# Ledger of designs, part 49: miniprotein binders against Mucin-6 (MUC6)

Target 1, 185 residues: Mucin-6 (MUC6), of Homo sapiens (Human) (q6w4x9r395to579)
Amino acid sequence: GHCSLEGGSFVTTFDARPYRFHGTCTYILLQSPQLPEDGALMAVYDKSGVSHSETSLVAVVYLSRQDKIVISQDEVVTNNGEAKWLPYKTRNITVFRQTSTHLQMATSFGLELVVQLRPIFQAYVTVGPQFRGQTRGLCGNFNGDTTDDFTTSMGIAEGTASLFVDSWRAGNCPAALERETDPCS

## First folded at step 9 (miniprotein)

Design uc34 (from lc7 with K22S)
Fold by ESMFold2-Fast, scan of step 9:
Structure uc34 (fold): chain B 185 residues (1-185), chain A 112 residues (1-112)
Amino acid sequence: as target 1 above (185 residues)
Amino acid sequence: DIREEVKKLIEEARKLIEEAKSAGDLQAVRLLFQAVWTLIEALKTGDPEKISEALLKLSEALIEAAEKLGDPEAVEKLLEAQELLRKALEENNPELIKEAIKLIKEAAELLG
């Protein structure tokens, strides 16, 4: 299955449901029992100043018990806070420059990540068939049915993207639904 | 009965998720989100064995947090809960699951 994070703040789930959201936070993009050591893929969004989009993808994080691999829009790759030269290899993960504008994180467990660095930072997630029906997060549940792609972190299928996205926040940030100005006395 | 106690544990774990977010602790967020999801899925099955397995996963997440915070009392309670859950699976005894839930709640409150 294929999930894409494109055009700043557009997402297409593994079941091909497109949506857009407004939020600046770290979000759980993918969790699955198929990921070793309770691993998770996360996406970091921040405010965009150049695009007409309010927010844009600025980094992708793969987090497991032993590793915190961060690939950022400034073309820096770190693991556990230390900058790494490419190609960078661990036991099950290799990060390398696929083209002059693209980085790839290949794994031994059926997950592949391709990051476009220029002209706009974008990410493409590919998972093997063993992940079918066993994913959760912003990329959806990969069950072949788009009607329940907005399943929140509490297991509830929502009709709108905003509640779904907010439920997968992993950072200390404002909810996408909070659009009201504080009513000062 | 046991379903109601598990729902209360999910609520406590959700509070710990908010604390982990506040602390910027992505490792704790990762583990707690996984534990909560596993508990929700187990609760839907109504299977005591699945619930026990999910509670073991929650206890693992909480042990990681307790060790990082340097709370040996919370670690001790969680290890005792794991022993009760293993015994519950072996003896098919739901009363031991209830006792384990009580210990996990006490540990979560120490960490909250």
Scores: ipSAE 0.569, ipTM 0.782, lowest interface PAE 1.9, mean pLDDT 83

Design uc35 (from lc7 with D25N)
Fold by ESMFold2-Fast, scan of step 9:
Structure uc35 (fold): chain B 185 residues (1-185), chain A 112 residues (1-112)
Amino acid sequence: as target 1 above (185 residues)
Amino acid sequence: DIREEVKKLIEEARKLIEEAKKAGNLQAVRLLFQAVWTLIEALKTGDPEKISEALLKLSEALIEAAEKLGDPEAVEKLLEAQELLRKALEENNPELIKEAIKLIKEAAELLG
């Protein structure tokens, strides 16, 4: 399945549900029992330019018991707070420059992340079929049903993106402002 | 009733998530979210083994929070709860689950 973070604050879930939000926080993007050592993908959002009206993706984090890999819009990759030269390899994860504008994080456990650095910072998450029905976070539950894609961290299906996004906040930050669009409405 | 005690632990964990967020402890937030989700799913099944596995995840998340806060008493209670939960799984003994829940609750109260 495929989940994307594009154009600032647009997200498309694994079940292909699009939504938009305004937020300045770290959010849980993907958690799953399929990720080793209680691993999770997180996305960091912050204000865009000098105006406080828009926000955008500024970093992606892979956090487990052993690793805190941060890929930032400044083209810096760190693990556990230390800057790393690419290609960077651990036993199960490799981060490398795929093209002049894209970095890739490849794993042995069925997760792949591609980060576009320029002209706009964006992220693309790919998971193998073993993740079907076993994901949670901003990318949705990957069960083939879009009606429950807004399942909060407390297990409640919400009708709006703002309550869903707020439930996945991982930092001390203001609540997200809703700007959800329904393509059929 | 184990089911009602687990519901109370979920509410306690929700409060601790907010406290971990304020403290900037991303590791604790991540583990607490995972534990709460696992507990909610286990509670839907009513399976004591699934509930015990979920409580182990909650205890691990609470140990992360306790270590960052420097609370050795909470850590000791949680380690004892983990041993009781492992025995509960091995012996198929729901009484040990109740004892573990009591210790986890005491540890959560120390952290809250």
Scores: ipSAE 0.091, ipTM 0.584, lowest interface PAE 6.8, mean pLDDT 80

Design uc36 (from lc7 with D25S)
Fold by ESMFold2-Fast, scan of step 9:
Structure uc36 (fold): chain B 185 residues (1-185), chain A 112 residues (1-112)
Amino acid sequence: as target 1 above (185 residues)
Amino acid sequence: DIREEVKKLIEEARKLIEEAKKAGSLQAVRLLFQAVWTLIEALKTGDPEKISEALLKLSEALIEAAEKLGDPEAVEKLLEAQELLRKALEENNPELIKEAIKLIKEAAELLG
């Protein structure tokens, strides 16, 4: 399955449901029993434009018991707060420069992350078939049914993105409100 | 009875998620989100074994939060609850689950 974070604030879930939001916070992007050591993938959104309240992806975080890998729009990769030279390898994760504008985080457990650094910071998440029906977060539940892609952190399927997105907020941030901003729904 | 007590724990865990967010602990937030989800899924099954496994997940998340907040009394109660839950699974004894829930509630109140 494939989930994308593009154009600053657009998300397409594993079941191919597109949506947009205007929140600025750290959000749980992906949680699954298939991720080792209670791992989670998180997305950090911050304000990009002036006076228009535009939000954009500024970092992606992989957090587990052992690792806190942060890939930032400023092209810095850290693990547990320490800057790392690429290629960077742990037991189960390798971060390397795929092209002059793209970084890749490859794992041994069926998760792959590709980050576009330029011209716009964007992220692409790929998961193996073992994740089917076992994902939660902004990328949806990967069960082949788009009607429950907006499943909140309490397990409730919502018809609109605003409550869904806010329920996956992991930082100390204000709730996001969406009004007439879902371009494909 | 156990189902209603677990629903109350889910609500307490939700309050602690907000406190963990305020404290800036992404580690505690990550674990608490996972624990709440696991409890919600376990409640749908009504299976005491699944509920016990989910409560172990919650106790692990609460220990992380308690250590971050420097509350050794809460950590002690949670470790005690984990032992009761492991014993409940081994002996198929639902009364031990109730005792564990009581300790988890007391720990959550200390952290709240």
Scores: ipSAE 0.540, ipTM 0.764, lowest interface PAE 2.0, mean pLDDT 82

Design uc37 (from lc7 with E18L)
Fold by ESMFold2-Fast, scan of step 9:
Structure uc37 (fold): chain B 185 residues (1-185), chain A 112 residues (1-112)
Amino acid sequence: as target 1 above (185 residues)
Amino acid sequence: DIREEVKKLIEEARKLILEAKKAGDLQAVRLLFQAVWTLIEALKTGDPEKISEALLKLSEALIEAAEKLGDPEAVEKLLEAQELLRKALEENNPELIKEAIKLIKEAAELLG
């Protein structure tokens, strides 16, 4: 399955449900029993600084008991707070430059992350079939049913993206707001 | 009875998630979210073995939080609970699950 974080505030879940939000926090993108050593993917959002008050993806974090790999929009890769030269390899994870504008984190356990650095920082998450029905977080539950993709961290299906997103906050941050749709003039 | 006690532990874990968020403890938040979800799924099955495994996951998350907060008494109670849960799984003894839940609750109260 494929989950995307694009255009600063857009998310498309593994079951292809699109939504938007406005938030400045670290959020859990993906948790699964299929990730070794209790691993999780997280996304960091902050203000984008354009003429409108918008938020954008600024970093993606892979956190397990052994590793805290951070890939940031300034093209810095760290593990446990230390900057790393690419390609960076651990036992099960390799971070490398795929193209002049893209970094990739490849793993041995069925998770792949591609980060677009330019022109806009974006992330693409791919998981193997073993993850089906076994994912939680902003990327949804990967069960083939979009009606429960807004399942909160407490296992409750919500009707709004804002409550869903707020439940996956990993920091002490203000509540996220669902982005208003602009009416056509 | 065990189901009701586990539901109370889930509520205590929710309070500790808020404390971990305030502390900036991403590891504790991550582990607590996973533990709570695992407990909710285990309760749906009604399987004592799955409930014991989920309680082990909760105790691991609570140890992470307790170590960062510097609470050795909570850590000690959680390690005792883990030993009881491992014995419950090995011996198929559900009575040990109740003893473990009591210790986990005491540790959570120390942390909250």
Scores: ipSAE 0.222, ipTM 0.631, lowest interface PAE 4.6, mean pLDDT 82

Design uc38 (from lc7 with E18M)
Fold by ESMFold2-Fast, scan of step 9:
Structure uc38 (fold): chain B 185 residues (1-185), chain A 112 residues (1-112)
Amino acid sequence: as target 1 above (185 residues)
Amino acid sequence: DIREEVKKLIEEARKLIMEAKKAGDLQAVRLLFQAVWTLIEALKTGDPEKISEALLKLSEALIEAAEKLGDPEAVEKLLEAQELLRKALEENNPELIKEAIKLIKEAAELLG
């Protein structure tokens, strides 16, 4: 399955449900029992000046017991606070430059992250079939049913994006505002 | 009722999530979110094995919080709870699950 974080404020879930939000926080994108060591993928949003969004993606974080890999819009990659030269390889994760404008984090456990650095920082999350019905976070539950894609951190399916997004805040941040769900409106 | 006691633990864990967020402790947030989710899933099934597994995850998250706060009493209660949960799974003994829940609740109250 494929989840995208595009155009500053647009998200398309693994079940292809599009939505928008306005927020300045670190959010949980993906948690799953399929991720080793209780791993989590997180997205950091901050203020932007772009006309279609007041906030934008500024970093993606993969956090497990062993690793805190941060890929930021300034093209710096760190693990556990230390800057790393690319390609950077751990036992299960490799971060490398895919093109002049794209970085990729490949893993041995069925998760792949591609980040576009320019012209706009964007992220694309791919998970293998073993993740089907076993994901949670901003990317949805990957169960083939879009009606419950806005399942909060308390397991409640919401009708609006704002309560869903706020439930996945990993920081002490202000509430996000729901934006239009159609990215081409 | 185990179900009602687990719901109270979820409420305590949510308070600890708020504290972890204020502290900027992403590791604690990660573990507590996972523990809360697995407890919610386990409650839907009513399966003692799944409830025990979820309680073990909560105890792991709480041990990390207790160690960071320097609370050895909370750590000791949580380690005892983990032993009881493992024995409950091995012996198919639901009374050990109830005893473990009591210890986890006491530890969570010390940390909140």
Scores: ipSAE 0.691, ipTM 0.839, lowest interface PAE 1.2, mean pLDDT 85
Fold by OpenDDE base, second read of step 10:
Structure uc38 (fold): chain B 185 residues (1-185), chain A 112 residues (1-112)
Amino acid sequence: as target 1 above (185 residues)
Amino acid sequence: DIREEVKKLIEEARKLIMEAKKAGDLQAVRLLFQAVWTLIEALKTGDPEKISEALLKLSEALIEAAEKLGDPEAVEKLLEAQELLRKALEENNPELIKEAIKLIKEAAELLG
């Protein structure tokens, strides 16, 4: 399964369902029992301009009981809060520079992450076949059915992206928007 | 009915997730989401064993939350619930599951 976060506000699920949202929060991108130590992949979005519709991905976070890895445009930060030199290796995770503009997080448990740092911060998530039907979050449920990808954290299928995305917020943030419009303007 | 009681428990867990979000506790949010999802999936199967295992996971998540908040009463209830769930698995006794759910719910209410 392949999930992509592109263009600042576009997501394509593992089931290849595309959608768009504008939010400024940390969201659960991928959670699965197949991830060891209750691991989860999170996406951090922030404002990229003055308008509420100007939002973009600014970081990807892998968080488990044992590991915390934050990949941003400028640095890779781990458990101790310090920037690490690459390649960085833990028990089952390796973060290294793939190209001059791309970082890769490789794992021993079937998760791969590629992050494009420039010119646009983008992320690409790949999971193995063992994850089929066992994923949740913004990347969907990887069951081959696009119609139920908007399943909330409470197991309810939503019809809109905004409600779906909001259900996976990890922080206290404003509601996500579906359109590139500022309701306050 | 175990199913109905679990649904009520999920609602209490939702409240705790909201509180964890407000507190900016990503670890708590992650663990609670994981536990609730597992519990929802277990309910779909109706398998008491899977439900018990899911409840154990939820209890573990709540214990961590209770410890961070310094609520020993909640911890005690959750530890007791875990014992009941382990016993339920060993004896295949659904009544023990119901008792455990009650304790978990009480603990969740204390943390809310």
Scores: ipSAE 0.383, ipTM 0.734, lowest interface PAE 1.2, mean pLDDT 91

Design uc39 (from lc7 with E18Q)
Fold by ESMFold2-Fast, scan of step 9:
Structure uc39 (fold): chain B 185 residues (1-185), chain A 112 residues (1-112)
Amino acid sequence: as target 1 above (185 residues)
Amino acid sequence: DIREEVKKLIEEARKLIQEAKKAGDLQAVRLLFQAVWTLIEALKTGDPEKISEALLKLSEALIEAAEKLGDPEAVEKLLEAQELLRKALEENNPELIKEAIKLIKEAAELLG
């Protein structure tokens, strides 16, 4: 299965359902029992330059009990907050430069991520057949049916992308710093 | 607002990371990104002590960059910022943190 994050805020799910959204936070792209150590793939979105109503992908994160691998539009790769030079290897994950404009994260557990760095930051997620019907998040449920691809974190199928996207907001939200306010000031 | 000033500082540091990457200075990229990430984590806690410690780490990375570029004005501003941050920690005075952030931002702008 293939899921894509393109053109800033455009997403195509594993079941090929396209949608767009306007959100600035860290969102769960993919969560599955097939990912080791409670692993999850996440996407960080922030505001686009001139278009205040548009959002764009700024980083992709793979988080597990051992690792927090961040690949950012700044072309820096970190693990647990420390910058890494490529190729970077862990026990089950290798991050390397696939082409002059693309980075790849290859795993031993059937997940593959390709990140386009230039001219526009974009991400492409590939999962093996063992993930079929066993995924949750912005990339959909991978069950072969597009009508329930907007299934929220509570298991409810929504008719709109906004409620679906909001339900997959993660606790680690660097973009939330932009909206932080003191109601007493 | 300390949060807004820290956010502006993070953006300046991100520009310097790109310049260091362009120059092939892996050590500078590593130190600057580590400092930025530490600062983002500290800001999430709202703890002035952790924010001050993260700012000290960023100032350390920026001093190394300023010395390599031969910019004594940037070095002077960063050393002054470090003294303000240490004093802020000793006196529990958040106004000194704001003054330190201003100096660090000015130094980062001189280097970018």
Scores: ipSAE 0.000, ipTM 0.087, lowest interface PAE 23.0, mean pLDDT 73

Design uc4 (from lc7 with V36F)
Fold by ESMFold2-Fast, scan of step 9:
Structure uc4 (fold): chain B 185 residues (1-185), chain A 112 residues (1-112)
Amino acid sequence: as target 1 above (185 residues)
Amino acid sequence: DIREEVKKLIEEARKLIEEAKKAGDLQAVRLLFQAFWTLIEALKTGDPEKISEALLKLSEALIEAAEKLGDPEAVEKLLEAQELLRKALEENNPELIKEAIKLIKEAAELLG
């Protein structure tokens, strides 16, 4: 399966459901029992440099019991807060420069991440067939049914992206999308 | 009713996720999201064994948070809850699950 974070604020789930959101927070992108050591992939969004009304991906984080690997739009890779030279290897993860504009995080457990650094920071997540029906987060549940791709952290299938996205916030951030689309009068 | 007690724990877990977010404890948030999802799935089955397994995951997430906060009383209550849950699984004794839930709630109150 394939999930993409493109154009700064567009997401296409593993079941190929596209959506867009506006938010400035760290979000759970992917959790699964197939990830070792309770691992999770997270996406960090902030205000776009083009327009403050838009948001853009600024970093991707892989977090487990042992590792906190951060790949940022500044082309810096850290693990547990320490900057790493590429290629960087752990027991099950290798981060390396795939091309002059792309970094890749390859794993032994069926997860692959490719980040485009230029001209705009974007991320592409590939998971093996063992992940089918066993994913949750912004990339959806990978069950072949797009109607429940917006399953919140509470296990409720929503019809719109806003509640879905807000339910996967991992940071101390306001629900800016709801305030902007539903102003208090 | 174990299902009703689990529903109350889901609400406590929701509060703790928000508190962990405010504290900037990304490790605790990660574990709490996973524990919370496991509890929701266990509740759908109604199976005491699955509920016990989910409660063990929740207690593990809470121990992570309690150790980071330096709350040894919460840690001790959670370790006792884990022992009761393992015993409940071995003896097929649902009363031990209820006792473990009480300890987990007490630990959650100390943490938030």
Scores: ipSAE 0.425, ipTM 0.720, lowest interface PAE 2.7, mean pLDDT 81

Design uc40 (from lc7 with K57R)
Fold by ESMFold2-Fast, scan of step 9:
Structure uc40 (fold): chain B 185 residues (1-185), chain A 112 residues (1-112)
Amino acid sequence: as target 1 above (185 residues)
Amino acid sequence: DIREEVKKLIEEARKLIEEAKKAGDLQAVRLLFQAVWTLIEALKTGDPEKISEALLRLSEALIEAAEKLGDPEAVEKLLEAQELLRKALEENNPELIKEAIKLIKEAAELLG
């Protein structure tokens, strides 16, 4: 399956459900028992430079017991707080520059991440078929049914994105979507 | 009963998630989200083995938080709870699960 974080604030889930939000937080993007050592993929959103009312993806984090790999819009890759030269390889993960504008994180466990650095920071998550029905977070549950793609961190399916997104906050942040249903209103 | 006690532990774990967020402890947040989800899934099965395995995951997440906060009493209670859960799995004894839940709840209250 394929999940995308595009245009600064748009998300398309593994079941192809599109939605948009504005928030300034680190969010759980993907958790699954298929990820080793209780690993998690996280997405960091912050205010965009073009408008104070807009937020955009600024970093993607892969966090496990052993690793904290951060890929930021500043084109810096760190693991456990230390900057790394590319290509960077661990036992199960390789981060490398695929093109002048794209970095790729390849893994041995069926997860692949591609980030576009320029002109706009964007992320593309690919998971193998073993993840089907076994994912949770902003990318949805990958069960073939878009009606329950907004399943909160407590396992409750919501009809709208607002409570869904806020339930996956991993940082101490304001509830961006709980306060308004249309950011431009 | 065990199901109601586990539901109360989920609520305590949710409070600790908020505290871990305030502390900027992404490792604790990661483990606590995983543990809460595993407990929710285990409750759907009603299987004491799956519930015990989920409680072991919660105790691991709480030990991570307790070590960073420097609370040796919480760590001691969680290690005792893990031993009771392992024994419950070996002996098929659900009463040991109740005893472990009590210790995990006491540790969570010390950390909250």
Scores: ipSAE 0.529, ipTM 0.778, lowest interface PAE 2.1, mean pLDDT 83

Design uc41 (from lc7 with E60D)
Fold by ESMFold2-Fast, scan of step 9:
Structure uc41 (fold): chain B 185 residues (1-185), chain A 112 residues (1-112)
Amino acid sequence: as target 1 above (185 residues)
Amino acid sequence: DIREEVKKLIEEARKLIEEAKKAGDLQAVRLLFQAVWTLIEALKTGDPEKISEALLKLSDALIEAAEKLGDPEAVEKLLEAQELLRKALEENNPELIKEAIKLIKEAAELLG
């Protein structure tokens, strides 16, 4: 399955449900029992420079018991806070430059991440068939049914993206609703 | 009732998630989200085995938090809870699950 984070704040889930949101926080993008040692993929969003109501992807994080791999829009790759030269290889993960504008994180456990660095920071998540029906987070549940793709962290299917997205906040951040009513707008 | 006790434990875990977010502790957030999700899924099945497995996940998350905070009392309670849960799985004994939940609640209150 394929999940995409594009155009600043557009997301297309593994079941091909598109949505957009306006929150700025670190969010759980993908959790699954198929990830080793309860690993998680997270997405970091912040405000765009031109429009203060616009949100954009600024980093992607893979977090496990041993590793905190961060790929950021400034083209720095770190693990546990230490900058790494590419190609960077661990036991199960390799991060390398695929093209002059793209980085790839390949894994042995059926997860692949491609990050576009320029002209706009974007991410593409690919998971193998073993993940079917076993994912949760912003990329949805990969069960072949788009009607429950907005399943919150409490297991409740929502009709709107904002409650769904807010339920997957991993950082200490205000809810999307408060950002949308910003008095500067 | 085990189901009602687990629901209360989910609420305690949710409070700990909010505290972990305020502390900027992404590792604790990751583990607690995992544990809460597995508890919710286990409750939907009503299967004591699945509930025990989910409680072991929550215990693991709380042990990491307790060790980081340097709380040996919480660690001891959680290790005892894990022993009770493993025994419950071996013996198919739901009373041991109730005893484990009590210890996990006590540990969560020490950490919250």
Scores: ipSAE 0.657, ipTM 0.814, lowest interface PAE 1.4, mean pLDDT 84
Fold by OpenDDE base, second read of step 10:
Structure uc41 (fold): chain B 185 residues (1-185), chain A 112 residues (1-112)
Amino acid sequence: as target 1 above (185 residues)
Amino acid sequence: DIREEVKKLIEEARKLIEEAKKAGDLQAVRLLFQAVWTLIEALKTGDPEKISEALLKLSDALIEAAEKLGDPEAVEKLLEAQELLRKALEENNPELIKEAIKLIKEAAELLG
């Protein structure tokens, strides 16, 4: 399964369902029992401009009982809050520079992450076949059915991306917008 | 009805997730989301064993939260609940599951 976060506010699920949203929060991108130590992949979005439609991915976070890895445009930060030199290796995770503009997080448990640092911060998530039907978060449920990709954290299938995305907020943030502009602004 | 009691417990857990978000505790949010999801999936099967295992996982998440907040009463309730759940698995006794859910709910309310 391949999930992509591109263009600042566009997501394509493991089941290849595309959608977009404008939010400024940390969201659960991928959670699965196949991830060891209750691991989760998270996406951090922030404002990239003055308008509500100007939002972009600014960091990707892998968080488990054993590891915390934050990949941003400028640095890779781990458990102790310090920037690490690459390659960085833990028990089952390796973060290294793939190209001059791309970082890669490789794992021993079937998760791969490629992060494009420039010119646009983008992320690409790949999971092995063992994850089929066992994923949740913004990347969807990887079951081959696009119609139920917007399943909330409470197991309810939503019809709109906004409600779906909001259900996966990991912080206390404003509601995500589906449209380019906030009608209340 | 175990199913109804679990649903109520999930609602309490949701409140705790919101509190964890407000506190900026990503670890707690992660663990609670995982535990709640596992519990929801277990409910779909209706298998008491899977439900008990999911409840154990939720209890673990709540114990961690209780320890961080310094609430020994909540920890005690959750540890007792876990004992009941383990016994329920051994004896195949659904009544013990109900008792465990009650304790977990009480603990969750203390943490809210």
Scores: ipSAE 0.685, ipTM 0.863, lowest interface PAE 0.7, mean pLDDT 93

Design uc42 (from lc7 with E60Y)
Fold by ESMFold2-Fast, scan of step 9:
Structure uc42 (fold): chain B 185 residues (1-185), chain A 112 residues (1-112)
Amino acid sequence: as target 1 above (185 residues)
Amino acid sequence: DIREEVKKLIEEARKLIEEAKKAGDLQAVRLLFQAVWTLIEALKTGDPEKISEALLKLSYALIEAAEKLGDPEAVEKLLEAQELLRKALEENNPELIKEAIKLIKEAAELLG
């Protein structure tokens, strides 16, 4: 499955449900029992463009028991707070420059992340078939049904993107404003 | 009985998630979110073995938080709960699960 974070604040879930939100927080993007050591992908959003109605992706974080890999819009890659030269390799993860404007994080456990650095910071998450019905977070549940893609962190299916997004906040932040729209309009 | 007590533990864990967010502790947030979701999924199955496995995951998350706070009483209760859960799985005894839940609840109250 494929999940995308594009155009600043547009998200398309693994089941292809599009939505948009306004928020300035770190959010859980993907958790799954298929990720080793209770790992999680997180997305960091902050204010962008013209005031108070727009926010954009500024960093993506992979967090596990031993690792905190941060890829930021300023093209810095860190693990546990230390800047890393690319290619950066661990036992199960490799971060490398795919093109002059794209970084890739490849893993041995069926997760792949591609980050576009320029002209606009964007992220693309790919998961293998073993993740089907086994995901949670902003990217949805990957069960082939878009009607429950707004399942909150408490397991409740919501009708609005804002309640769904707020339930996946990993930081102490203000509530998100709903902008449910198709990224291709 | 067990289902209602697990629902109460989910609410206690939810309160601890909010405290972890305020502290900026992304590791605790990660572990607690995973534990809560595992408990929610286990409740849907009604399977005592899956509930026990989910409770072990919650106890691990709580130990991580308790050790950072230097709360030895909470750590001791959680370690005892883990032993009861391991015995419950080995002996197929649901009464041990209930006793483990009581200890986890007491530990969570000490932490939040």
Scores: ipSAE 0.600, ipTM 0.796, lowest interface PAE 1.8, mean pLDDT 84

